# VHH binders against Isopentenyl phosphate kinase (IPK): the designs that were tried, part 13

Target 1, 332 residues: Isopentenyl phosphate kinase (IPK), of Arabidopsis thaliana (Mouse-ear cress) (q8h1f7)
Amino acid sequence: MELNISESRSRSIRCIVKLGGAAITCKNELEKIHDENLEVVACQLRQAMLEGSAPSKVIGMDWSKRPGSSEISCDVDDIGDQKSSEFSKFVVVHGAGSFGHFQASRSGVHKGGLEKPIVKAGFVATRISVTNLNLEIVRALAREGIPTIGMSPFSCGWSTSKRDVASADLATVAKTIDSGFVPVLHGDAVLDNILGCTILSGDVIIRHLADHLKPEYVVFLTDVLGVYDRPPSPSEPDAVLLKEIAVGEDGSWKVVNPLLEHTDKKVDYSVAAHDTTGGMETKISEAAMIAKLGVDVYIVKAATTHSQRALNGDLRDSVPEDWLGTIIRFSK

## First folded at step 21 (VHH)

Design L1 (from j5 with N34T)
Fold by ESMFold2, fold request of step 22:
Structure L1 (fold): chain B 332 residues (1-332), chain A 122 residues (1-122)
Amino acid sequence: as target 1 above (332 residues)
Amino acid sequence: QVQLVESGGGLVQPGGSLRLSCAASGFEFDYQDTYALAWFRQAPGQGLEAVATISGSGGSTYYADSVKGRFTISRDNSKNTLYLQMNSLRAEDTAVYYCAAEFYDSWTYDYWGQGTLVTVSS
């Protein structure tokens, strides 16, 4: 019975968080989870969802039997004290890093052609790879006492047309959230109306979710502090972190922090100050479509004090000068 | 192993044209439609500059102000190759040009080529 839905806040979902492949997998290692980062990220998510009101004891929810274990871990003595309604409403979407990439490269599943035996086999193999990752993410969050549910787009009936979302019903996602669970979606192999099949990326999923669920903010977790004016590296020690990007009603955007006044002496550089974004313009433009909705977007380094502040939503009113990250937000 | 290999650099006169190519192996440019792919350049004594950027789908492009209207970024999915068409070249375009790809949803470039030199002089 949905009699009381009119009494909810104007934004029923607090946060959609992207666990980027750089945050949760090992770069340059095939299908390798970054276990230490994932553990910290799971802990930070729990803290953010409870808004600092964590109970004295974490009650894990992964009661499955692990291969090679003679016992099932289950701590039910205290589970009756934990209220699922205490959790803020989060949705998790994760990237895949190298998971699924080997299988897709060998088969061409992302290019379509599902009638070909190699593509059909590749579709199966790709989904095995990405759903294995999804399960391990779900386990990590569940071990931290987060009531998490893996929700693969393919299994939810989502499909594309020339790689654009064609059908992405949110009824099951919404019911999962309303039941007090945290959905975990991911980049997946899906059916495509034109190509037969393709890969639906996590960023496309996030845009679709943000447009329909209207969260208070969106957080992208990665392995750099944020967006720089040029890629940070030892050969580029002068790379500058772009802390704020303002988005207009038409989806246009500009860097507003740092900002330099045009009336002073111009620095003799090859580029204009702070109107460059280090080659991230296509990703910023996608995030701007979210920010245009009045939804803050934060890009931050995972497993840091900076990501904890972003996940908590502490950046909405004021931004501490010592906070390091990138904010993309609507500015009228 | 991911590898990006640039080609097509060389010496040209002002006003001339070049087409740079970047062939990828171990990485499919079109695997995800939201990857960032770019050409960067570095002139002598200067920092690294993003010249042109294209999404993995090819649907979104962006250009540095210094090259708008003169350079075109594109790609060929069948050859797993990224291109930079450079027209109306100027002496200021002299630089080493690098191909780069964002892969891990990292909001930075994870993979880089070795670079190809473009020299514009009379």
Scores: ipSAE 0.737, ipTM 0.887, lowest interface PAE 1.0, mean pLDDT 85
Fold by ESMFold2, last read:
Structure L1 (fold): chain B 332 residues (1-332), chain A 122 residues (1-122)
Amino acid sequence: as target 1 above (332 residues)
Amino acid sequence: QVQLVESGGGLVQPGGSLRLSCAASGFEFDYQDTYALAWFRQAPGQGLEAVATISGSGGSTYYADSVKGRFTISRDNSKNTLYLQMNSLRAEDTAVYYCAAEFYDSWTYDYWGQGTLVTVSS
């Protein structure tokens, strides 16, 4: 796809952010948003997007009323009195967490078969669930003065073939960004050329966006500090945070901080590096596909000082010793 | 609600084979292509070791060097069941084996089974 965006002296889009389902939904409760986390994440995104000094008062952009409520989140009169803030270009993608799993368990919507009434009903119910989540995330960002627009892949005409992207035109996403808005995409139920229907995951969306929009960096927000060499359970007090993973031209990768012990990196590079990543090797390999494009990938715990630094892009030159997170980046 | 239940552990002679099963309920392994599913093991006095991982679609796998060529991870999405085929078993494979799932795109394993004991004894 051809886009008329700014020249490559600095990439047009600064950041694509994944609001992981673990970061913005409650793990112990079906289809429940983690409101406190989402509020902090929204504030951090606003701070990261701002060009220049923060205003003394944040003016929210959601003065709409919910059905059945007279409550509003901001006074529209305040908007008319203030200078517009300049925002760097971000795209937000969020995961669904537990949203959609109830429908998949009952209907098999992710497996296709639209000719079956239960699957068609599941498709409808899934879309209701994930678009409800998308709307609430858009509201949370809008309350923080971020000009967010929800952009469901299905409604944008995106489709798959055997779960791979078949059609995902970015012209509307690009126009939305150029108009000064922040698109908020999400994992969605979509039509599939082979299966009839399936679920298009947020990670697939991010890879597609990164490949075509070439952001300066990508941030995955989750509820752990980053990738560990073993699961950071209370029974594993010696789990070590992997702070830096280097990616080669072919998408192969190795842990470079901390340095691997007892491993000859030249001899064992293609194999031994995977033994130190705590079972996250398939996830790291997905992120490495982004990193080999020259796009830094940060994995970090949401709603922390560490995520703020990642969202700001402060990690591109050097990584402070007190920063806790995982960087996956190209090393030529 | 999410539940993982392992079965198939037991006593086996060195050089023998064993197949572990993990039945899942409360979510579908193949709902999203990018989930991580894994078998871990823990020998007495040692930490958890990732033995084998498989993606939610089943198209990508990884094996620890200690088991590569001997163990095979697989799954049956119609039964929502994860498997570990263990061949050419050795005494050092003795451990409690756990089924685990990365869920909610958390970048960690959120859900764990209770474990099943495998003992390899001459």
Scores: ipSAE 0.702, ipTM 0.875, lowest interface PAE 1.2, mean pLDDT 84
Fold by ESMFold2, last read:
Structure L1 (fold): chain B 332 residues (1-332), chain A 122 residues (1-122)
Amino acid sequence: as target 1 above (332 residues)
Amino acid sequence: QVQLVESGGGLVQPGGSLRLSCAASGFEFDYQDTYALAWFRQAPGQGLEAVATISGSGGSTYYADSVKGRFTISRDNSKNTLYLQMNSLRAEDTAVYYCAAEFYDSWTYDYWGQGTLVTVSS
C-alpha cells in the first residue's frame, strides 16, 4: 500500500523537525521535561514558521486550566478579535527521553505478547506517559501562538509489521496541515501485525513522513552542536565537529567538511567516512536515506543561534562560516 | 537507573581471542530500533576511538579500519547484552574498552560503562 498525496499544498511542506529527547527532557531524571529549554525551542519554532509581518501581539492559544492550577496562560478574548498568524508548513515529531521507557522496560511491550496481562498493562501505562509528554509539548507550542494539534500515532491510524510502518493515516496529517495546523507526533505504543504490539519510534515516524511528504529540509534538535569525530567531553578537547556530510545517489556518504584525511586523491565515499564519525555511522546512514532524496538534514544544538538558522532554512543555499552544526545533504 | 556493565577483559596472547560483554539494565537495547550502540576503546596515551557500532535493530554495523575483519559486534536482545568478539588480537589492541549507548535522540553517546581492560601480551 502506497499513500498518494495529490495536492500542491502537501508537496510544499517546509520542514519536519525532531525535538530530540536530549533537547526537551532532562537526562538522568525519570520523566522530567526540560521546561526552560522547551520554552526557548517553542519560541524558535514560532520565529521559523512565521511568514510575512509579525502580528502586533503574540497571543498564546492555551487558554485551558491545567489540573491543579487556578489560572490559564492566555485570554481567549484576545484571540477572538485577531486574525490567525500565517505559518509555513511544519510537522513536529518529538522524542520521549525517559517518558514511557520505564513502563516499556518493565513490561516488555516493545517485544509484543499482548495476551500477557503485564504487557497489556504496560501498553496502557506507556501510552499514558508519552501522551502526557505530548500534551505538554503541545501546550508549550500553543503558548507561543502556534496552532498545534497533538497527533499520537496509535490514535491516528499508525500500525506496524515487524516494527516497520504498515499503515499510517497520512491523509489526515495532510488535511490537518492544509487546515492551518501544525501536527505534533511522537514515539508511541502501537499495534503490530506480527508482534501484537511494539514501540514505534520517532525516528521511524520522521523517515516515513519525509519519504511521503517530501519536506524542503529536516532538522534534528539535540544537546550537542552536531556530529563529532569522537564524543566531545572535557577529556577530549580536540573532538572535531563534522560540519558537512555529502550523500551520493546510492545513499553512500562521506565527511567533506572538515576533510579528515587531507588527501588530493578521490576517495570512495562509502569507505573513508566510517572511521571518523564518532560511532554515529548507523544514524548518519539512516539520515542519508532522507538526504539522497534531495531533502537536507540538519543536526544542531537546540536553543542556540545555530538551531534558529537551521529551523529558518537559511542553510539550503549557503552555509555561514560561523554556523556550528552538521549538514547531511545530497551532492552531485 | 540506566546501567551498562562490561566484562570479559583480561590478558591474552597475540593472535588470541576474547569476547567482551556489556549487560544493560534500565535500558532496553531493542526498545528503539534506531538507537546507536557501540564499543569504544582508549589505549594508553591516546584518544577515545569508536571500534564498532550497531543499530538498535541490529541490521547495520560499522567497524573501524583497524579492527575490520577481526572484530564482530553483536547483541542478544533476550539478555539485553551487547558483545564484541575480538579475534586475531594484536599488541596495538591493548586498551580499556567501553560500551556506550545513545538514549536521548542526542546524536552522541549518553550512557557509558566503566570499561574493561584488554591487554595483548606474551
Scores: ipSAE 0.740, ipTM 0.896, lowest interface PAE 1.1, mean pLDDT 85
Fold by OpenDDE, fold request of step 22:
Structure L1 (fold): chain B 332 residues (1-332), chain A 122 residues (1-122)
Amino acid sequence: as target 1 above (332 residues)
Amino acid sequence: QVQLVESGGGLVQPGGSLRLSCAASGFEFDYQDTYALAWFRQAPGQGLEAVATISGSGGSTYYADSVKGRFTISRDNSKNTLYLQMNSLRAEDTAVYYCAAEFYDSWTYDYWGQGTLVTVSS
């Protein structure tokens, strides 16, 4: 009786989510979390991750005291014989935002030189800051019933050589996912083989994850609707949201929606699609590298109906007319 | 507090050269690869246009077609200063030039300088 070990079809990673620092922290205030956005994002992630019918009750998984509170917000006694909700395979990566920036900048930890006392101290201080943010994000998601595990790249043994990734073992990340958890990674201070230390950015982490885990789609949450043809501001009311960017086999990309009619300048058709991205060419190029893998990239404002749509993967088959965000997609 | 201060603008003849500087304070250019730095310009009666961009790592640069081959964006991390070398200047390059910085994966530019005027006239 050959036990047909039903090859548990190791379900592919559905989504890698980048929580931009601008989306979840206050830009102009040191170590300040944007609580309202984070709460909404947590709810949206829960909704997107849940497979099947929403359980009648959310099982909060933060059973620790909050700073300034004597009470635990989650009722542990209510976790009775409830059927465990199945979650899709998600990975969350967040930026540091207003956390870690001050510590790193003042100490020069990004430049290396651990032999210097100020750099060593700054390294420690930076990690304290970014790991505090990570913990708060993990807790916020846990309160929404998402089984999150904080994973610091440093603690996972990730390192660089002259700022390039030297070691980034995904075994622990994979094991965490396979165990039914949602890894929450973050930009981090890491050891560098040549420089001594440096900062590992969330973007580098996402690229590494996308390359190895090959998610169905990647979502970048930010505090603007998406990529504009020029920086949006009250002084630029005519800024146009770029809704769709197509990426070719050679890694080149072009705006396909909307069709930007160069009104006044003699449409030298040769004006490379690159001139209409509001100075975001370098960032788009990075996203395009992910898209080239066949992975859709969605750039969208956090805590909106559009971010929910993106997180749900609703954009994979069709783009709705009322879509407000940027899609970067491979075009064959 | 983050501050960007442009300098180096002025009057130049067509075909001339000018180097703009943007002194940054409150952050370090090479802190994170996620930062983008850029030069923008706004001509009289025209909209804001991106002229040149450089990635946070400094490894990637982009130029508008109108300035490609003539302008060079660079940075000195030791001085925390962004530069725009402008060669073969034309009358159509006349504008107020701004340096700008993208922060925290905002996918836009969050901080701006006050601008410096470049006038190209015979």
Scores: ipSAE 0.838, ipTM 0.931, lowest interface PAE 0.6, mean pLDDT 91

Design L3 (from j5 with D30E)
Fold by ESMFold2, look of step 21:
Structure L3 (fold): chain B 332 residues (1-332), chain A 122 residues (1-122)
Amino acid sequence: as target 1 above (332 residues)
Amino acid sequence: QVQLVESGGGLVQPGGSLRLSCAASGFEFEYQDNYALAWFRQAPGQGLEAVATISGSGGSTYYADSVKGRFTISRDNSKNTLYLQMNSLRAEDTAVYYCAAEFYDSWTYDYWGQGTLVTVSS
């Protein structure tokens, strides 16, 4: 098979979306999905994926039970005669939030030791927990008419070595995308060459996918507007949203919007507070590794007009002053 | 539910050392590399300052310029405890120190300890 410049470009994906635990689960209740928020996110994803005119009726794709079950979401008879809509290529990755945490805490599955009975049982229980979350997310997206397919890394044969990706063949993911489906991957328990087993995180998955699939942009959905210069709280009423972070060729990064000004140039040990990124430096550095590939990274509050604009990809050309979020992008 | 409890604060002479501890319950530091863990401090009349940050995997650290070379963040995953080793202390290090965790892929710190006071004076 011969590589074609036009064919190669038509096979790239548009966006990888991280559904953060803060966006789609309840912080105050273990293993609890935020159903209303997830429903809005699903609708926004559909809108961002859709190319051309929206159909007059959204036909859900969850008819996994017989008609008359309270769990069905669509009438299969509605599907057969509809015109097909064209969708941009997206991949969805979600975090586990509190799902799997109890099981991992009791078993130590994230630390390895698969030979121990408690760890093997914990591996099973952790996977039940996180795949239950994955199924419910897939179901929510399907209800909104997205042709979504859950794709657990363990089941796809992915493995790690000392928590880094060792084997992560993308053939199945690529085939799924090329067939017109939207894969939904997630943090999962996997086999590890050194530890025996561990947890493969959503952030590692996103970095791996971005490096190999070359999306135009990546969106992290969360429950805050973006990254602040200090954690926003009533005791920090002057926290400032960092709207743009520029990434250099070496992976270094600097905040470029806002430009933090200082009117008193006195040198003392207390000056550092106004130059911080709120303790998010390790996470920003991880996102910068994606950004230096030429892939914009957006961090934005889910289920808002701001997240819709990020998901649409409208921020590539210009960033309106009224848009609230954080952009991490390559600048040279 | 996540809980963070700091200890190890107190009065110390300039040039001295202290070791702060933060015991965590309700989540495992090494469960997911998405978690960020940090020590913050707040001096009287001043804003909150991130002092040191460590990734959930333990592979990445960050230090404020004001403490680099003097402070070391670390963790003991078997005890589920975060540490801040503070050496060569100065009067300017006087503050309440807080342990914090970013847990829900939120890109902000979701959970905070109650703080422990460090006073550096002669």
Scores: ipSAE 0.709, ipTM 0.880, lowest interface PAE 1.2, mean pLDDT 83
Fold by OpenDDE, fold request of step 22:
Structure L3 (fold): chain B 332 residues (1-332), chain A 122 residues (1-122)
Amino acid sequence: as target 1 above (332 residues)
Amino acid sequence: QVQLVESGGGLVQPGGSLRLSCAASGFEFEYQDNYALAWFRQAPGQGLEAVATISGSGGSTYYADSVKGRFTISRDNSKNTLYLQMNSLRAEDTAVYYCAAEFYDSWTYDYWGQGTLVTVSS
């Protein structure tokens, strides 16, 4: 059954983008945004959404004062009779990064127990933090002329039952997209039918969205080039980037590029594919669930030429040899 | 600040058992589900090898084939401690063992302990 590549192009949603927290926030500083990366990512998203058509002028859509600034960064007066640019249908989901974690950790909202004052307070505090990040991301993208709408999962009716998605209002997401906007979702504190409350991770959200919206491709933006056979570091200069991981019908996965010859292991153990992923098996498995839907997942370093290519969808037909990242793809 | 401190290493005879501990601070295991914890080891003259991995939720674990059936990764949320139970130890298990954590979808391990030496020798 020739997976009619032509049918994939008729999909309503082009791309779901996961903005990893590590890519857009500073890991070691509480509630700090990595502004430079975020700005580049915003620009790249704009370019990708416009399919290379550069509007004559970027219409910034953030007309509010930035924290600590007395001036509005966008000039509303410059918005003339410009033709409306048509943006491709994208959905953005971002991680919390250095936001929300402190609040969640202090209160234990992940475990539930809203009857406890500290949990209730923490629930509120966590949402304040993550929604603040969401707003900043929305604004950053808006400044690049992307018509972004923040869609906090809690506020959009997302809830869980024992941490599994129990309810999600995808109709609202769809309407938003149909209206020409770009939804921006995020990991959130939500109500749980059994636990009372929990943390809904961005990964769970993306999987749910991918399953229902069936995008052409999914891009995970991170702060490393992709998945390595070992943690990349200056002390590990021989770390090998895994370029392609194939996912089977049963959800199993294997590294197919490169073919890793475990020459250095004294013990002739048929090193299973999971032994060569640098400890990223759990994360790969999550991505593999998306790939199993027939949706390619591109894991790529944010704010690079490689991320731009991924976001553009340049990898859909073929993966160039010079592209640096990891593809997780369904393979029959 | 996230800190990881390994303990429990030492000299053991082949066939023996050890339990490694990794005391974590700066984050709580039970409060997050979008991270990964792992044990790595580095044998003398060898590269870094992932030994065992556990998801943030604790629901998924993975083991290197070389240790499968012998090692068990677990965590105690109340103690905020990661464990590696090592049974049926072999000479080839001799290495410095490291605890590591991945956060915020970095797709790499950003936080490492100082390591604990495990020597398996007769």
Scores: ipSAE 0.799, ipTM 0.915, lowest interface PAE 0.6, mean pLDDT 91
Fold by OpenDDE, fold request of step 22:
Structure L3 (fold): chain B 332 residues (1-332), chain A 122 residues (1-122)
Amino acid sequence: as target 1 above (332 residues)
Amino acid sequence: QVQLVESGGGLVQPGGSLRLSCAASGFEFEYQDNYALAWFRQAPGQGLEAVATISGSGGSTYYADSVKGRFTISRDNSKNTLYLQMNSLRAEDTAVYYCAAEFYDSWTYDYWGQGTLVTVSS
């Protein structure tokens, strides 16, 4: 894995944000963006990123026509000699959601085989879909005055070998951040040295970024409050939100809030944790790998007061009593 | 649309074995960002319990303590099918078993099968 990171970073990365597909797209409609959530998320990100006093006026940076519109939404003439707002260093990674999956599944691009016309076509089609989503996210954030730059892993030269990361150079990402921009990355179709092509997961991307950039905290935005002890539904009214998970040095993890009393089974606390996570063990384990780096991971519902708290980094020093989300944190 | 269809349930004696299958349609394994697949069960009068989980990559598996060493979750990508091999079955394993999938970083299971009944009785 070739990683080139710029040494000239004046400030550390504050936050890496994962925009879950479920948070920003409509699950049941192909290539549909959840506009309301995306707009709120954009506003919350702006608020979280801004250092100092809020400017009197937001400088929108999308000066292109929207589909179906003949007018540009931003007034370029208003920018004038206004002082530029300072933003803390954020990186945004988003999932594909309802984008890309149809194209990928239909063609089998995730399995490789670019020699096949359908796979090659599917590769192109998948990237068109996910990059369209990426552009819309970049534009939404830009309209809120966030200086976002779309960065496709494929275009950055990222590749895999048998689905494992083979090359993921961060030089361009680092340079973008150092120039005062906010990189927006996404899950992508990439070239694979053995298979020809595959899908690079947003989670893999986040882990890679977290490992090398060492942010202060990571936020996963989703469409549920957090991790529950069982899948929440109307049929499961007693589902309990897991507010805090502790991660040990060995990578093991346990629920520490709330204290779940296992009434009947002498379950070793270490093993019992797996029985109370509603089947989310694999995902928690991935997040725990980030936490093991000493980086807090916050899982929270998008477009809520709690997501704003998480994005602000308010949870680093203390957890509010009314906190609704899941914290995955390293504990000795 | 995503569809999950369980099969393989039935009546078995204590100590017996059973293999459940979950045929997935509307998506292919590994086609998108990380997702999770799982088997759940619900015994009569009890709540939903996660039995076994497997990562989207298939590289990680987890089991409830109650089934650890007895049950095995696996998948066949070529068949787009999830399996649960159940050995050394006990009366307390009697339940409706469900296949479920998590997508789009929802951190919950959004897609469910209809379930298949497993009855362990002498």
Scores: ipSAE 0.835, ipTM 0.932, lowest interface PAE 0.6, mean pLDDT 91
Fold by ESMFold2, fold request of step 22:
Structure L3 (fold): chain B 332 residues (1-332), chain A 122 residues (1-122)
Amino acid sequence: as target 1 above (332 residues)
Amino acid sequence: QVQLVESGGGLVQPGGSLRLSCAASGFEFEYQDNYALAWFRQAPGQGLEAVATISGSGGSTYYADSVKGRFTISRDNSKNTLYLQMNSLRAEDTAVYYCAAEFYDSWTYDYWGQGTLVTVSS
């Protein structure tokens, strides 16, 4: 069972960010990072985390001899003259995207059965794939001068029981944050008390972190502006972005921007309009469970001016009319 | 690569029943983060309507008001198959039905089947 989390709740965590697989990997290619998006996302995260004026002498923290690019120098010799900047407390979680998918599909690692040679090999192969992604994300953030630490759930001792969290101690995560680092967690293969093994999803991780760390807001970075009333496509030019969803104390929710209007075409006030959230209702309901904690949830397209505003936390008091995204928030 | 293939459509009389299946390949259910599976339909001359949705984990479901109590979405993870059981069918249920998946925490349905026609007529 989980213990020792009370002290973590007093830590004023500002933001938990989900780097969606759609935002940081290529949908059409297995195990391919979307390098352009990731570079912009890393820059935006640094800007959102930084308190005070941006220093002109920011030095990247990826000193490896591996290829990587950034306008910010990663030369270790340049760090001797700089002083540390103060960063707001963020936690980053990313999904696996197209990483690990082939390995899990072929081995059935998500179904358990570690005594089977194929499953044991698949567990190893899956973890190689998803930790490779985690490393590349950590490197991208580090190149932008963010003090990131990759934290794989398996290596942190997290485990499940029939896919539900059985142990997910936050002591190491809390210590990492208190030491001035930014943890980067990810969906991972873990041991399971009943199945032997399974996949611990980024959604479960986000919910666990939000419940125990109580951030000011949570941002989901994705590949669309937000939630639409129907899937946008060339054949659906009238798809409407749902900008605000209000959440009640019991976790129920309703779209409040835009509002549905009743037709006035019939004298007897017949109800003809159908309220829809484009098939996203179950995902909205899961996000609403975070929002009922008093934590704003923003769903926004990565690598845009809209995501920068969400990451900055600028949306709680004043939402610009030209901001495009979806806000899910508690309303009394 | 991910493939979705619908089957089970056809002609049925009003009040009848039909079961649609959607066989998925190129992935296993419950590997992906934050996914959703859904059935959409498009009646002649109408836009797409989300009929029923099921979450990846937790087994949450949602139904359009027009089908609530008559349709049931389900999945069988061992067969990697999504189902739509349609009971008490009406003429207005006539449509092409599509299986769709939201993967990669994209918050949109990126993967679509080719559709299967359901016709409710005497």
Scores: ipSAE 0.663, ipTM 0.867, lowest interface PAE 1.4, mean pLDDT 83

